# Ledger of designs, part 265: VH-VL binders against q9nrl2r1430to1533

Target 1, 104 residues: q9nrl2r1430to1533
Amino acid sequence: GGVHELSAFEQLVVELVRHDDSWPFLKLVSKIQVPDYYDIIKKPIALNIIREKVNKCEYKLASEFIDDIELMFSNCFEYNPRNTSEAKAGTRLQAFFHIQAQKL
Short names: E, the ipSAE of ESMFold2; O, the ipSAE of OpenDDE; V2, 0.75 times the mean of E and O plus 0.25 times the DockQ between their complexes.

## First folded at step 14 (VH-VL; framework fv_nezutatug)

Design a47 (at its last look DockQ between E and O 0.92; V2 from the best seeds 0.00; counts 0 for: pae E 2.5 > 2)
Fold by ESMFold2, look of step 14:
Structure a47 (fold): chain C 104 residues (1-104), chain A 121 residues (1-121), chain B 107 residues (1-107)
Amino acid sequence: as target 1 above (104 residues)
Amino acid sequence: QVQLQESGPGLVKPSQTLSLTCTVSGGSIDVGYSWHWIRQHPGKGLEWIGSIYYSGRTDYNPSLKSLVTISADTSKNQFSLKLSSVTAADTAVYYCARGPYTSDHYYMDVWGQGTTVTVSS
Amino acid sequence: DIQMTQSPSSVSASVGDRVTITCKASQSISSYVAWYQQKPGKAPEPLIYAASYLYSGVPSRFSGSGSGTDFTLTISSLQPEDFATYYCQQANSFPLTFGQGTKLEIK
């Protein structure tokens, strides 16, 4: 991933964080508040972690970055039934992401 | 770039089980995507067969549910289709495909090249 | 099951023409429609998702519209490489279903 790709990843993550529907994805789900989450979700990830990976240049390919973002949404859909506010927020933010990801 | 490649026998005898494999490269099936099998009959349109998700959950076309099994092998980065008791009506081009995993709607954003399966004695 | 009915079944048009292909769902599917282009001997290629959003690399002469039951794919100025069969797909609910296809022939 060249310097242009890394700046694009940072820009996209910032857009995701600023989106109204980012609230379920900002940080990892609390194990104390939601004890069963980590029994169901084996590869947890959140926007703050993805942002740190971008800052540390840990993504070598755009596909690796995209895969982490998609995993984040998929965890939301796997844990949360479709009618929950979390799943609805996930659906809207994923749609926004798919539009913005065309810049990559 | 993620790419999908179907493999399996091109000719299958009636009443036998059709077995196909989709090999994924440039990406992992163990990440949060949905993986699909679709077929296209000669001179007809496309038919969704079923899907498997990164969690291992499956959904099947009700018209095929008793005959179809979709499974995944993460160590080989593959997912597969088995269709039992085939007839000439199962002659088709078989595609594997990927899409984003969602709560309730699925689009196929990457397709394999397709493999032709003929059911004939 | 949700039926997707495309019209016309085939169309013959000249380079530069505006071509519209329609797809009607048997019940409301919001905007959960995709369009695919398939050239002879090739796999389907994604064109449009969510009724109106183009995939990366799809020429801007392609556009999609519609909501509810009635959806359209439009090619604003037909090019020779647009000869293909076009399929709509509803993504609203299982089983996922496709339209029967529209074959576009260039005069």
Scores: ipSAE 0.431, ipTM 0.856, lowest interface PAE 2.5, mean pLDDT 91
Fold by OpenDDE, look of step 14:
Structure a47 (fold): chain C 104 residues (1-104), chain A 121 residues (1-121), chain B 107 residues (1-107)
Amino acid sequence: as target 1 above (104 residues)
Amino acid sequence: QVQLQESGPGLVKPSQTLSLTCTVSGGSIDVGYSWHWIRQHPGKGLEWIGSIYYSGRTDYNPSLKSLVTISADTSKNQFSLKLSSVTAADTAVYYCARGPYTSDHYYMDVWGQGTTVTVSS
Amino acid sequence: DIQMTQSPSSVSASVGDRVTITCKASQSISSYVAWYQQKPGKAPEPLIYAASYLYSGVPSRFSGSGSGTDFTLTISSLQPEDFATYYCQQANSFPLTFGQGTKLEIK
């Protein structure tokens, strides 16, 4: 049910945040630090935003939750070349997510 | 759940342009992911044609690059394939598929049912 | 391009048999291999990603292993619904490429 799904989403977000490779994803990219980020990324998202959506019960389906997580990774790989620390962290975190998402 | 459906003419004359559309339902094409075209000649294996990403960036198989164009229409939640100057060798079942957006590896985790395209005069 | 050499091209087996399909990459591709199952007249269905991880809903009798250049798909105990053609795919670099396929037929 909805309560079970909410708990599952919340737990997965907690696990993602606690992961060593979550640092690029914890909050939205700073426009001051990365001035061109929002010229390239049109749908920014981060784990703190996803967590808030979970807490507000905005995800009715697991697919909606997964879509936001995948958007988060897609943004990372769209902006960051594959040899950057951000992309490498994203690759590992995404792999972790794909495994955990199968439990949803 | 997300579903993909190919559509377009099943018969194309030689030297003409093959045009197919993949309609995505149950999900949006501009929320991430990678979107692919794959084909299968009768009785043969699978051949990757190209991919388009939610940003609009594309990758093409070099063997077909000069003849292939992949585009997306977010307003219709569709992405399309155009293959110009077709020959009998382009007769195949054409599949569209979805996979995650990654930095260095791509899998197809959702497929359309495929559409048969025959090239014949 | 990275070539995926799949073997055997065909195999006949009986229900309950253990079946092994091999895929060899022309260069190291880490664990970036997927496996697909295709039944006649149907689209390929994903089985395994990242060499060894099963997609949701895939029976546990399927397993994948390998890294570098040598990869294996194993069906521990063949079921009637498993007779199909199987394909490996390298996901490491473009162009994405597939193995030639293995047709698993009823003996």
Scores: ipSAE 0.866, ipTM 0.942, lowest interface PAE 0.6, mean pLDDT 96
ESMFold2 (binder alone), look of step 14: mean pLDDT 91; pTM 0.943

Design a48 (at its last look DockQ between E and O 0.04; V2 from the best seeds 0.00; counts 0 for: pae E 11.3 > 2, placed apart)
Fold by OpenDDE, look of step 14:
Structure a48 (fold): chain C 104 residues (1-104), chain A 121 residues (1-121), chain B 107 residues (1-107)
Amino acid sequence: as target 1 above (104 residues)
Amino acid sequence: QVQLQESGPGLVKPSQTLSLTCTVSGGSIDYGYYWHWIRQHPGKGLEWIGSIYYSGRTDYNPSLKSLVTISADTSKNQFSLKLSSVTAADTAVYYCARGPYTSDHYYMDVWGQGTTVTVSS
Amino acid sequence: DIQMTQSPSSVSASVGDRVTITCKASQSIRSYVAWYQQKPGKAPEPLIYAASYLYSGVPSRFSGSGSGTDFTLTISSLQPEDFATYYCQQANSFPLTFGQGTKLEIK
């Protein structure tokens, strides 16, 4: 067969994952490394989970997809102070996302 | 942290081929980035030469396309520029740079220090 | 090709001044503009991407704005280390193109 073209959601997830500032978001936070994380963050989410949901066609609306991405950033900013590497990375990645999301 | 370093001969004779290499350290060239060549003639602005995608796909400045070849060597974590049939107009500081992977948004977030190439007989 | 017309080509200013540099694209490029700072003998350093977002470490006195065809870089209160040449770049499509640059000199 021919080369499969990624959907808009798939393409955006790929771009987010490959971004230099994606490292805090690639997978769920380790409870071992960050023992209090899940006491604070009640709706944990990460790019690998979002990618899986995209692959399973769980997003029926672009708004649902965007909500999960925004939740991911919200969690980051809720847990991490502004001057942390994680929060700084999140700020830049979110900015990138907002530009890319204009295509959705 | 990722770092880029240009290398190659600083002097090239007219009609010869300019060959430069960008060595990347602190990160791999085979995932998630565009790799760019940019030059700057003395006292002038910046000119994009071409780019290579992490996948190996290349894009070139139309004004230079027939003379430019960009390639990548993942085993050495390097990408290269070849510019054939050079003239004095190709005298410049040559920069390699990195940009994030996107489908339609191309900017440079990390630059090498640049290497000067003079074309002279 | 998309042309980026940058203005002014040069500007003299004093420490503490507000400085604005403009860049006009020959066609709409959405918010796909980057700004760079270059000091003599050095490589360009990225300041802003996506028209208005600062790179980490860039002082808050720098700001970018605009969309479509008209973009601006603003330094709210010029510092001694800000005297340099600034370039805009359209990041919308190939071939990538830069403005001709703005040299910011001390008055």
Scores: ipSAE 0.017, ipTM 0.710, lowest interface PAE 5.9, mean pLDDT 93
Fold by ESMFold2, look of step 14:
Structure a48 (fold): chain C 104 residues (1-104), chain A 121 residues (1-121), chain B 107 residues (1-107)
Amino acid sequence: as target 1 above (104 residues)
Amino acid sequence: QVQLQESGPGLVKPSQTLSLTCTVSGGSIDYGYYWHWIRQHPGKGLEWIGSIYYSGRTDYNPSLKSLVTISADTSKNQFSLKLSSVTAADTAVYYCARGPYTSDHYYMDVWGQGTTVTVSS
Amino acid sequence: DIQMTQSPSSVSASVGDRVTITCKASQSIRSYVAWYQQKPGKAPEPLIYAASYLYSGVPSRFSGSGSGTDFTLTISSLQPEDFATYYCQQANSFPLTFGQGTKLEIK
């Protein structure tokens, strides 16, 4: 897409990375440290991968970018029980994302 | 934008299995959303039946006592409801709906048009 | 299960009136209430999420408020097209539950 949309995707990813609650989402979950994660989560994704896809212009539509961000949160909520630090961080970051996504 | 359309038989005999399909257009059954079935009995309010996420995770209303199965076929962009051993009490308008998948809140932001199911001999 | 008790069951009002509908949860649901409008013979339509946020295209005469257990839907100046049944829904936890509805009839 257009230069305006690519700049918006990059800015939003930067804001997500800067957010205090981004820590569970920066990189893919370690298969070594969490062996069953990939048995449960079929489409793993993380902010570093999304950022790379933005940099490589792999998103044709804003909806595709939004879908990857929502997948990231969905994976967190599917794997992690509601009372975990990861799920609480995900909830707060998702709320922030929904506000920022209005700019798209 | 996203549209949901219910389909299935309008008349079902007692003790049969009610089978409904919701077809999604203008969007995909994929990550980011939970997909719901809701029904409304004649002259009465709304009852949530259950929900499915594209991964196969389901949540069901305990009041339906495990007679319900919800499934999704992402290749056909459809999700389905099966309700076993129906009685006249299952006569209702059945809606499919969509809402954001989150850890702790579940709204319904798109609804289908509804399909009337009558359970009668 | 969280019970949603909606009041009144019905209301008859004139065009231009302010109408208030309340919904009470049996336990705290924070701000996780949605409101829906249903015209006769049609599917419910979303009005409000998270107690107070209007969906796109919803007229500004609709507003929502509340937190915890007590929630309110207000129509500030009733219009003829507002004849409908209104439902609240707790969105806090499964099983999802709805209020029993408020039928709004325009005199």
Scores: ipSAE 0.006, ipTM 0.630, lowest interface PAE 11.3, mean pLDDT 88
ESMFold2 (binder alone), look of step 14: mean pLDDT 92; pTM 0.946

Design a49 (at its last look DockQ between E and O 0.74; V2 from the best seeds 0.00; counts 0 for: pae E 10.4 > 2)
Fold by ESMFold2, look of step 14:
Structure a49 (fold): chain C 104 residues (1-104), chain A 121 residues (1-121), chain B 107 residues (1-107)
Amino acid sequence: as target 1 above (104 residues)
Amino acid sequence: QVQLQESGPGLVKPSQTLSLTCTVSGGSIDYGYYWHWIRQHPGKGLEWIGSIYYSGRTDYNPSLKSLVTISADTSKNQFSLKLSSVTAADTAVYYCARGPYTADHYYMDVWGQGTTVTVSS
Amino acid sequence: DIQMTQSPSSVSASVGDRVTITCKASQSIRSYVAWYQQKPGKAPEPLIYAASYLYSGVPSRFSGSGSGTDFTLTISSLQPEDFATYYCQQANSFPLTFGQGTKLEIK
């Protein structure tokens, strides 16, 4: 929606990018490095893509922004077993996101 | 804001199949959430029945074994519970709920209103 | 299955009292406990996740603590709207399990 919501989305995505556990989520997974990823994950997304969508004002509702962030975590948990560094980082970053998203 | 509403018959006979539907509004049955069924027996605590992820992945309480089936219809924005061969012990208030989909923890952040189901001879 | 044991089963208290409810897991659940409030005829409402984090809109008089197997919910100054039944839930692994509840009644 409005200009105030877009500023809040930008602030939140910046905080996610700066978080120590953001490393699995910064860019899309490489098909060359992980050839089966795109056979398993139907709607790939990453923080750089979400940030670009915020910059282009593509989110009209807070729920649309939240859905993309939750999609990002869901992809991580669907592809990666719970004991992997990626899944553990995702769990911590998602917990951080849930705290910050209360402000939306 | 997301809202969940249970629907289905309030009275069923023993040996019948209990069928309930949860309708989601203000949000979608899609990625990012587990969708749960929970029941509360008269004068007793809460019992988790099972959960579904929009892709069709299910997890069931082992105590209900093959008696329970949970399914989702994302085009109708609904998910459903079927419980086979009911007895009086299945009399309870039935809730649907959702929580964030994660690898290792499962909270319930939105609950439906609940629907009372009585199983009587 | 992870059993969640709440104590006490009931509490009789007055407005303004400090109330503590405990929940013990039969094995470590790290910090993955949630607390719910349920008023008569209503669905449970989420209060706390991850042992100590309040959901948005939950009054600050509610607090949670604990890790491993031992968890507490504290209401620092009881208000009239706090008379309800409280449940803990382990959120660590399937099957998800709840404590049997603690009924908080006016004295």
Scores: ipSAE 0.006, ipTM 0.658, lowest interface PAE 10.4, mean pLDDT 89
Fold by OpenDDE, look of step 14:
Structure a49 (fold): chain C 104 residues (1-104), chain A 121 residues (1-121), chain B 107 residues (1-107)
Amino acid sequence: as target 1 above (104 residues)
Amino acid sequence: QVQLQESGPGLVKPSQTLSLTCTVSGGSIDYGYYWHWIRQHPGKGLEWIGSIYYSGRTDYNPSLKSLVTISADTSKNQFSLKLSSVTAADTAVYYCARGPYTADHYYMDVWGQGTTVTVSS
Amino acid sequence: DIQMTQSPSSVSASVGDRVTITCKASQSIRSYVAWYQQKPGKAPEPLIYAASYLYSGVPSRFSGSGSGTDFTLTISSLQPEDFATYYCQQANSFPLTFGQGTKLEIK
């Protein structure tokens, strides 16, 4: 494809990925490392999946994109107690996202 | 784009069970949001009743917990409120609302229009 | 439970006035405060989250500040459409609680 300006969704995904607190969210949780994760989380999602959906133009509305991002965070908070590094990172990243999402 | 709409009987007799449903459109309830019930007695402020996550996890106002049940039906994209043993004190406008699912920060970013419920014999 | 004490209960002001509403939490809630605007016969509408961030579409004349226990909603220059009841809400922990409201009336 040709060179073009990133869409708002693409730009936000880039910013989320580059954020210091993105590490729990970059890719799907490993079932090997977390054997019970998928017993609890029924709709797994991660930034790499969301990025792929953006690249494929699967989001027709900003609300659809926001929904997937919120799902990603909710999964983290559903599985991880507040005092975990994952939950703390998620809290900060979600706060960042909420600010950025107001621009969509 | 997401919209919430409350529905149910506007009149309930004392000691009966108040039953309301919130229908969500323009978005699915089986995503990463809290779904809230809030009420407002005539001329009064706002009172949080309870919340549900699509997994079925609920949080209730302790003052109402013994009388309140909140449930969700993902197939209908609805969540419901049941309040048992109602009295005149339960006369209010009832709102459903949505907010982000967070570890420690709970606010409502989308509200329904509200439905009036009057408790009277 | 965390109590939110909102003041004043009512205020009369004129178009163009600067209006300040205060909310005091019974314990520290960091920056976890939301503000809502409610007009007669309508549902509350969100104005501010996390004490100081405006929702999209909210005019810039609205602002929020505070941390810990003391929070403020400010309207820098009151417009006709701003006459309404305003509520603060602590978003720190369950049970969620609201201030008793501030009715902003035309002077």
Scores: ipSAE 0.876, ipTM 0.943, lowest interface PAE 0.6, mean pLDDT 96
ESMFold2 (binder alone), look of step 14: mean pLDDT 92; pTM 0.947

Design a5 (at its last look DockQ between E and O 0.82; V2 from the best seeds 0.73)
Fold by OpenDDE, look of step 14:
Structure a5 (fold): chain C 104 residues (1-104), chain A 121 residues (1-121), chain B 107 residues (1-107)
Amino acid sequence: as target 1 above (104 residues)
Amino acid sequence: QVQLQESGPGLVKPSQTLSLTCTVSGGSIDYGYSWHWIRQHPGKGLEWIGSIYYSGRTDYNPSLKSLVTISADTSKNQFSLKLSSVTAADTAVYYCARGPYTSDHYYMDVWGQGTTVTVSS
Amino acid sequence: DIQMTQSPSSVSASVGDRVTITCKASQSISSYVAWYQQKPGKAPEPLIYYASYLYSGVPSRFSGSGSGTDFTLTISSLQPEDFATYYCQQANSFPLTFGQGTKLEIK
């Protein structure tokens, strides 16, 4: 299609991606680099997948969009101990998201 | 939007097991949230009982841990509380609630309406 | 366990008044505090998260502040619908714990 104004979901995804703490979440975890990841995390998701779903208009409700974002964070915290760089980045990014999500 | 509803017997005899179920609608319990049980004795404050996470992992209040079991049934989109060997001290309004999954802190952002459970012979 | 001590336990105020409720943690909990409002016969409703952020739909007359061990909930201009019991909660460590509550009554 043509260029149009970003939806609230699109805008928030853009902000999340541009955030300094987005690096653990930009794409799915590599099974090669983290061999046991998918033994622990059963519903993997990442910002690129969520962005694609937004672009395809797969989210009909804000709650659906929020669910996927929260799943993304929960996966991070489920797999990564609190003292890891990933968990720390996730904590900050999640806080940012929680604040921004109140506008949805 | 997500809604939570508690259900179960309102009367339980001493030494029996209290069983409650929280039915979740408008959202899935197998997504990245935390699910909590909280109770409130008549005229008193709030007491956290325990939590279950989307992964199936649980955390319990140490004061109740030996007596509490929290489980989830994703097929029914429910999670449940079992409290064994109840006494009058377990008489309370029981709430289920939802919050985000975090690394270091948990808030309850959606609550059920609560269900009253009375322990009496 | 982390103890949350609210002050006062009860307070009487009039519509239009400024009301401040304090919550003190027995140890530092950063900004991991939530506030809830509970009306008689109803479930608690969330007001504030991360010590100072309002949930959507919460009137701007409510505000939260604090970090470490001392936290406050402030109602800048009390409205009739604000008379209720308020609870703070520490979210930083298990077991999760609540303050004993502050009952805000009409004078």
Scores: ipSAE 0.894, ipTM 0.948, lowest interface PAE 0.5, mean pLDDT 96
Fold by ESMFold2, look of step 14:
Structure a5 (fold): chain C 104 residues (1-104), chain A 121 residues (1-121), chain B 107 residues (1-107)
Amino acid sequence: as target 1 above (104 residues)
Amino acid sequence: QVQLQESGPGLVKPSQTLSLTCTVSGGSIDYGYSWHWIRQHPGKGLEWIGSIYYSGRTDYNPSLKSLVTISADTSKNQFSLKLSSVTAADTAVYYCARGPYTSDHYYMDVWGQGTTVTVSS
Amino acid sequence: DIQMTQSPSSVSASVGDRVTITCKASQSISSYVAWYQQKPGKAPEPLIYYASYLYSGVPSRFSGSGSGTDFTLTISSLQPEDFATYYCQQANSFPLTFGQGTKLEIK
């Protein structure tokens, strides 16, 4: 958690948001549009929430930040079958994240 | 700084059930990762036993699937291996490991220190 | 099951040498290969994922390459701490499988 770590977390979140495959992850899944989502996914999270946590200095360690990003992808793969657009976007964005996370 | 530590008996008799526990610290087992058991036979390579995911879903090596149960206790932040009807062929160093949960590929990015299990009469 | 075959089984080399270890998969696995280093009496440690990406803290003298069935781990200038056993692992499909290992020894 120091000031330099918070800047790195913010930079990484911005890179994820700007990626073409970020669209399933920008905000929480709508319960109205996807009624059963919250019956299956117990710890929902999205990029807007992660960005807010960075802004509030809620991450003390890089591992805590990485854990939230990985949870976001894991929820996608748990809910969505492999051949869906959401899962394919998640696979590509997660690969991008794993490369970018080397900077942390 | 997540850390994994195996615990369990070092000596087990043939036909008994081997029970091992992996205790996770510095992270939560229900937080979107894959958790693995891997063993290494004396003088031989590594063998994947199976995995449990944050959701409780499991995958097992088909060669062991009738003999293996992997379970999790989120209240203790632990996951466990039970291997029934052991023989001398089950003598190995047993590792627990973590990796990212993915759609189509699995790497182990954190390993425990390993625990030696000997099966002998 | 996907078989991973490492070559050589052992290699004898001197500090400063360039060392190449190969791993061949019995069918295409894209780039879904990891490499691990194991020192005697210790757990394996991750070196490389996705065939060519180094984990944080891994020295840049390590590199990986390959796709499909043929994969290579290279150490560009061998250091004393690099004498260990190296394993490849296919990460493409269950059951996850490992190569038999390559022991790197001092000459």
Scores: ipSAE 0.516, ipTM 0.871, lowest interface PAE 2.0, mean pLDDT 91
ESMFold2 (binder alone), look of step 14: mean pLDDT 92; pTM 0.945

Design a50 (at its last look DockQ between E and O 0.92; V2 from the best seeds 0.00; counts 0 for: pae E 2.6 > 2)
Fold by OpenDDE, look of step 14:
Structure a50 (fold): chain C 104 residues (1-104), chain A 121 residues (1-121), chain B 107 residues (1-107)
Amino acid sequence: as target 1 above (104 residues)
Amino acid sequence: QVQLQESGPGLVKPSQTLSLTCTVSGGSIDYGYTWHWIRQHPGKGLEWIGSIYYSGRTDYNPSLKSLVTISADTSKNQFSLKLSSVTAADTAVYYCARGPYTTDHYYMDVWGQGTTVTVSS
Amino acid sequence: DIQMTQSPSSVSASVGDRVTITCKASQSIRSYVAWYQQKPGKAPEPLIYAASYLYSGVPSRFSGSGSGTDFTLTISSLQPEDFATYYCQQANSFPLTFGQGTKLEIK
């Protein structure tokens, strides 16, 4: 299709991706780099996947979009101890998201 | 959007086990988030009982830990509370709630309506 | 455990009044405080998270502030529907704990 105004979901995804703390979430965790990740995390997700779902208009409700984002953070905190760079980045990004999500 | 509903017997005899279930609709309990049980004794404040995470991991209030079990059934999209050896002190309105999974702060952003449980002989 | 002490336990006010409820934590909890509103026979409803952020749908007359050990919930101009019991909650460490509540009554 043609260029159109970004939806609220699209805009929020853009903001999340551009955030300095988005680096752990940009794409799925590599099984090669983290061999046990998928033994622990059963529903992997990342911002690139969420962006694709937004582009395909798969989210009909804001709650569905929010659920995927929260799953993304939940996975991070489930796998990564609190003192890791990933968890710290996730904590900050989640806080940012929680503020922005109130606008949806 | 997500909704939570508590269910279970409203009357339990002393020394028996209190069993409650929280049924979640509009969202999946194995799809992120933290799931909480909170109670409120008549005319009193709120007391956190415990939580279960989408992964199945649990945290309990130390004051109740030895008596509390929280579990989840993803096939039914439910999570449950069992409190053993109840006394009159366990008479309360019991709430289930949801909040985000975080590293260092937990808020309850969605609550059930609550269910009253009376412990009496 | 972290104790949350609310003040006052009860307050009588009139429509249009400015109302302030305080919550003191027994130790520093940064900004990890939530506020809830509970009406008789109803479940608590979330008002504020992270000490100062309003949930969607919460009127702007509600505000939260504070960090460390001292926190405040303020209603700038009390409305009839605001008479209820309010609770603070520390979210920083387990066990999660609530204040004893503040009952806001009509004068």
Scores: ipSAE 0.884, ipTM 0.946, lowest interface PAE 0.5, mean pLDDT 96
Fold by ESMFold2, look of step 14:
Structure a50 (fold): chain C 104 residues (1-104), chain A 121 residues (1-121), chain B 107 residues (1-107)
Amino acid sequence: as target 1 above (104 residues)
Amino acid sequence: QVQLQESGPGLVKPSQTLSLTCTVSGGSIDYGYTWHWIRQHPGKGLEWIGSIYYSGRTDYNPSLKSLVTISADTSKNQFSLKLSSVTAADTAVYYCARGPYTTDHYYMDVWGQGTTVTVSS
Amino acid sequence: DIQMTQSPSSVSASVGDRVTITCKASQSIRSYVAWYQQKPGKAPEPLIYAASYLYSGVPSRFSGSGSGTDFTLTISSLQPEDFATYYCQQANSFPLTFGQGTKLEIK
């Protein structure tokens, strides 16, 4: 097959997925395991969904991509108290993202 | 690019309630950010008034807590400030701003143009 | 409340000078400081977040450093358009607080 050109969005998503603190964000939260999650979080999103949107060229502006990534972190902080492993991972991954987003 | 625009009356009488609205364009207020009100007194520095999260939760400066309400109208993509019982000390330029939602640190990465409010009778 | 004290309160400098503005927090704020530039009649504009990271589009002559309580903003070669008031902001805890400002006048 042909050459698949990685976009800046794809490169950034790959770096986020590779980060040690990505584990709370890889896939949507399970409704079975966390029954009240979708009562609190109205716009669920995860890295696999963002990556699929990049692959389908659904982001027309860098701001749209950035907004989805920020929403992912905000959902984590809204649902999880600050001293939880999820919130701490989110804080570290968000800091990494803010540094990497300077490349956009 | 997201843009913020303040609106509201420029003159308010003492003891009344100051009401300001920030209209957001180029982005959605319920989309993973924290939205702030900041004011700047004549010849003085900047003072944080409070914040509203995309979820509707709020945090206020303790010095203003009983006097301030920040609310959002997602259908209009706006968030608003109400400050009750104003005095001449509330004369300032009022800014709305946006920043990333975080656990315990907040930066303002986009600012509105500011609106001057004078409290006078 | 965390107090942010800027030094100097004002400075006059020539084009091409290196200018350093300091900001001291009354307690540790780790690296959670931001810097803003405000030109007369305009809103503040973000320069730096997390002590040392420049926002996109900020000229490279601006830099920031520090951690704990002591922070600096440096302009490596002052330009005429840098005439402004500069504010630091601690972002470590509520209430968010700002330094009193440093007015930079170009000679």
Scores: ipSAE 0.464, ipTM 0.863, lowest interface PAE 2.6, mean pLDDT 91
ESMFold2 (binder alone), look of step 14: mean pLDDT 91; pTM 0.938

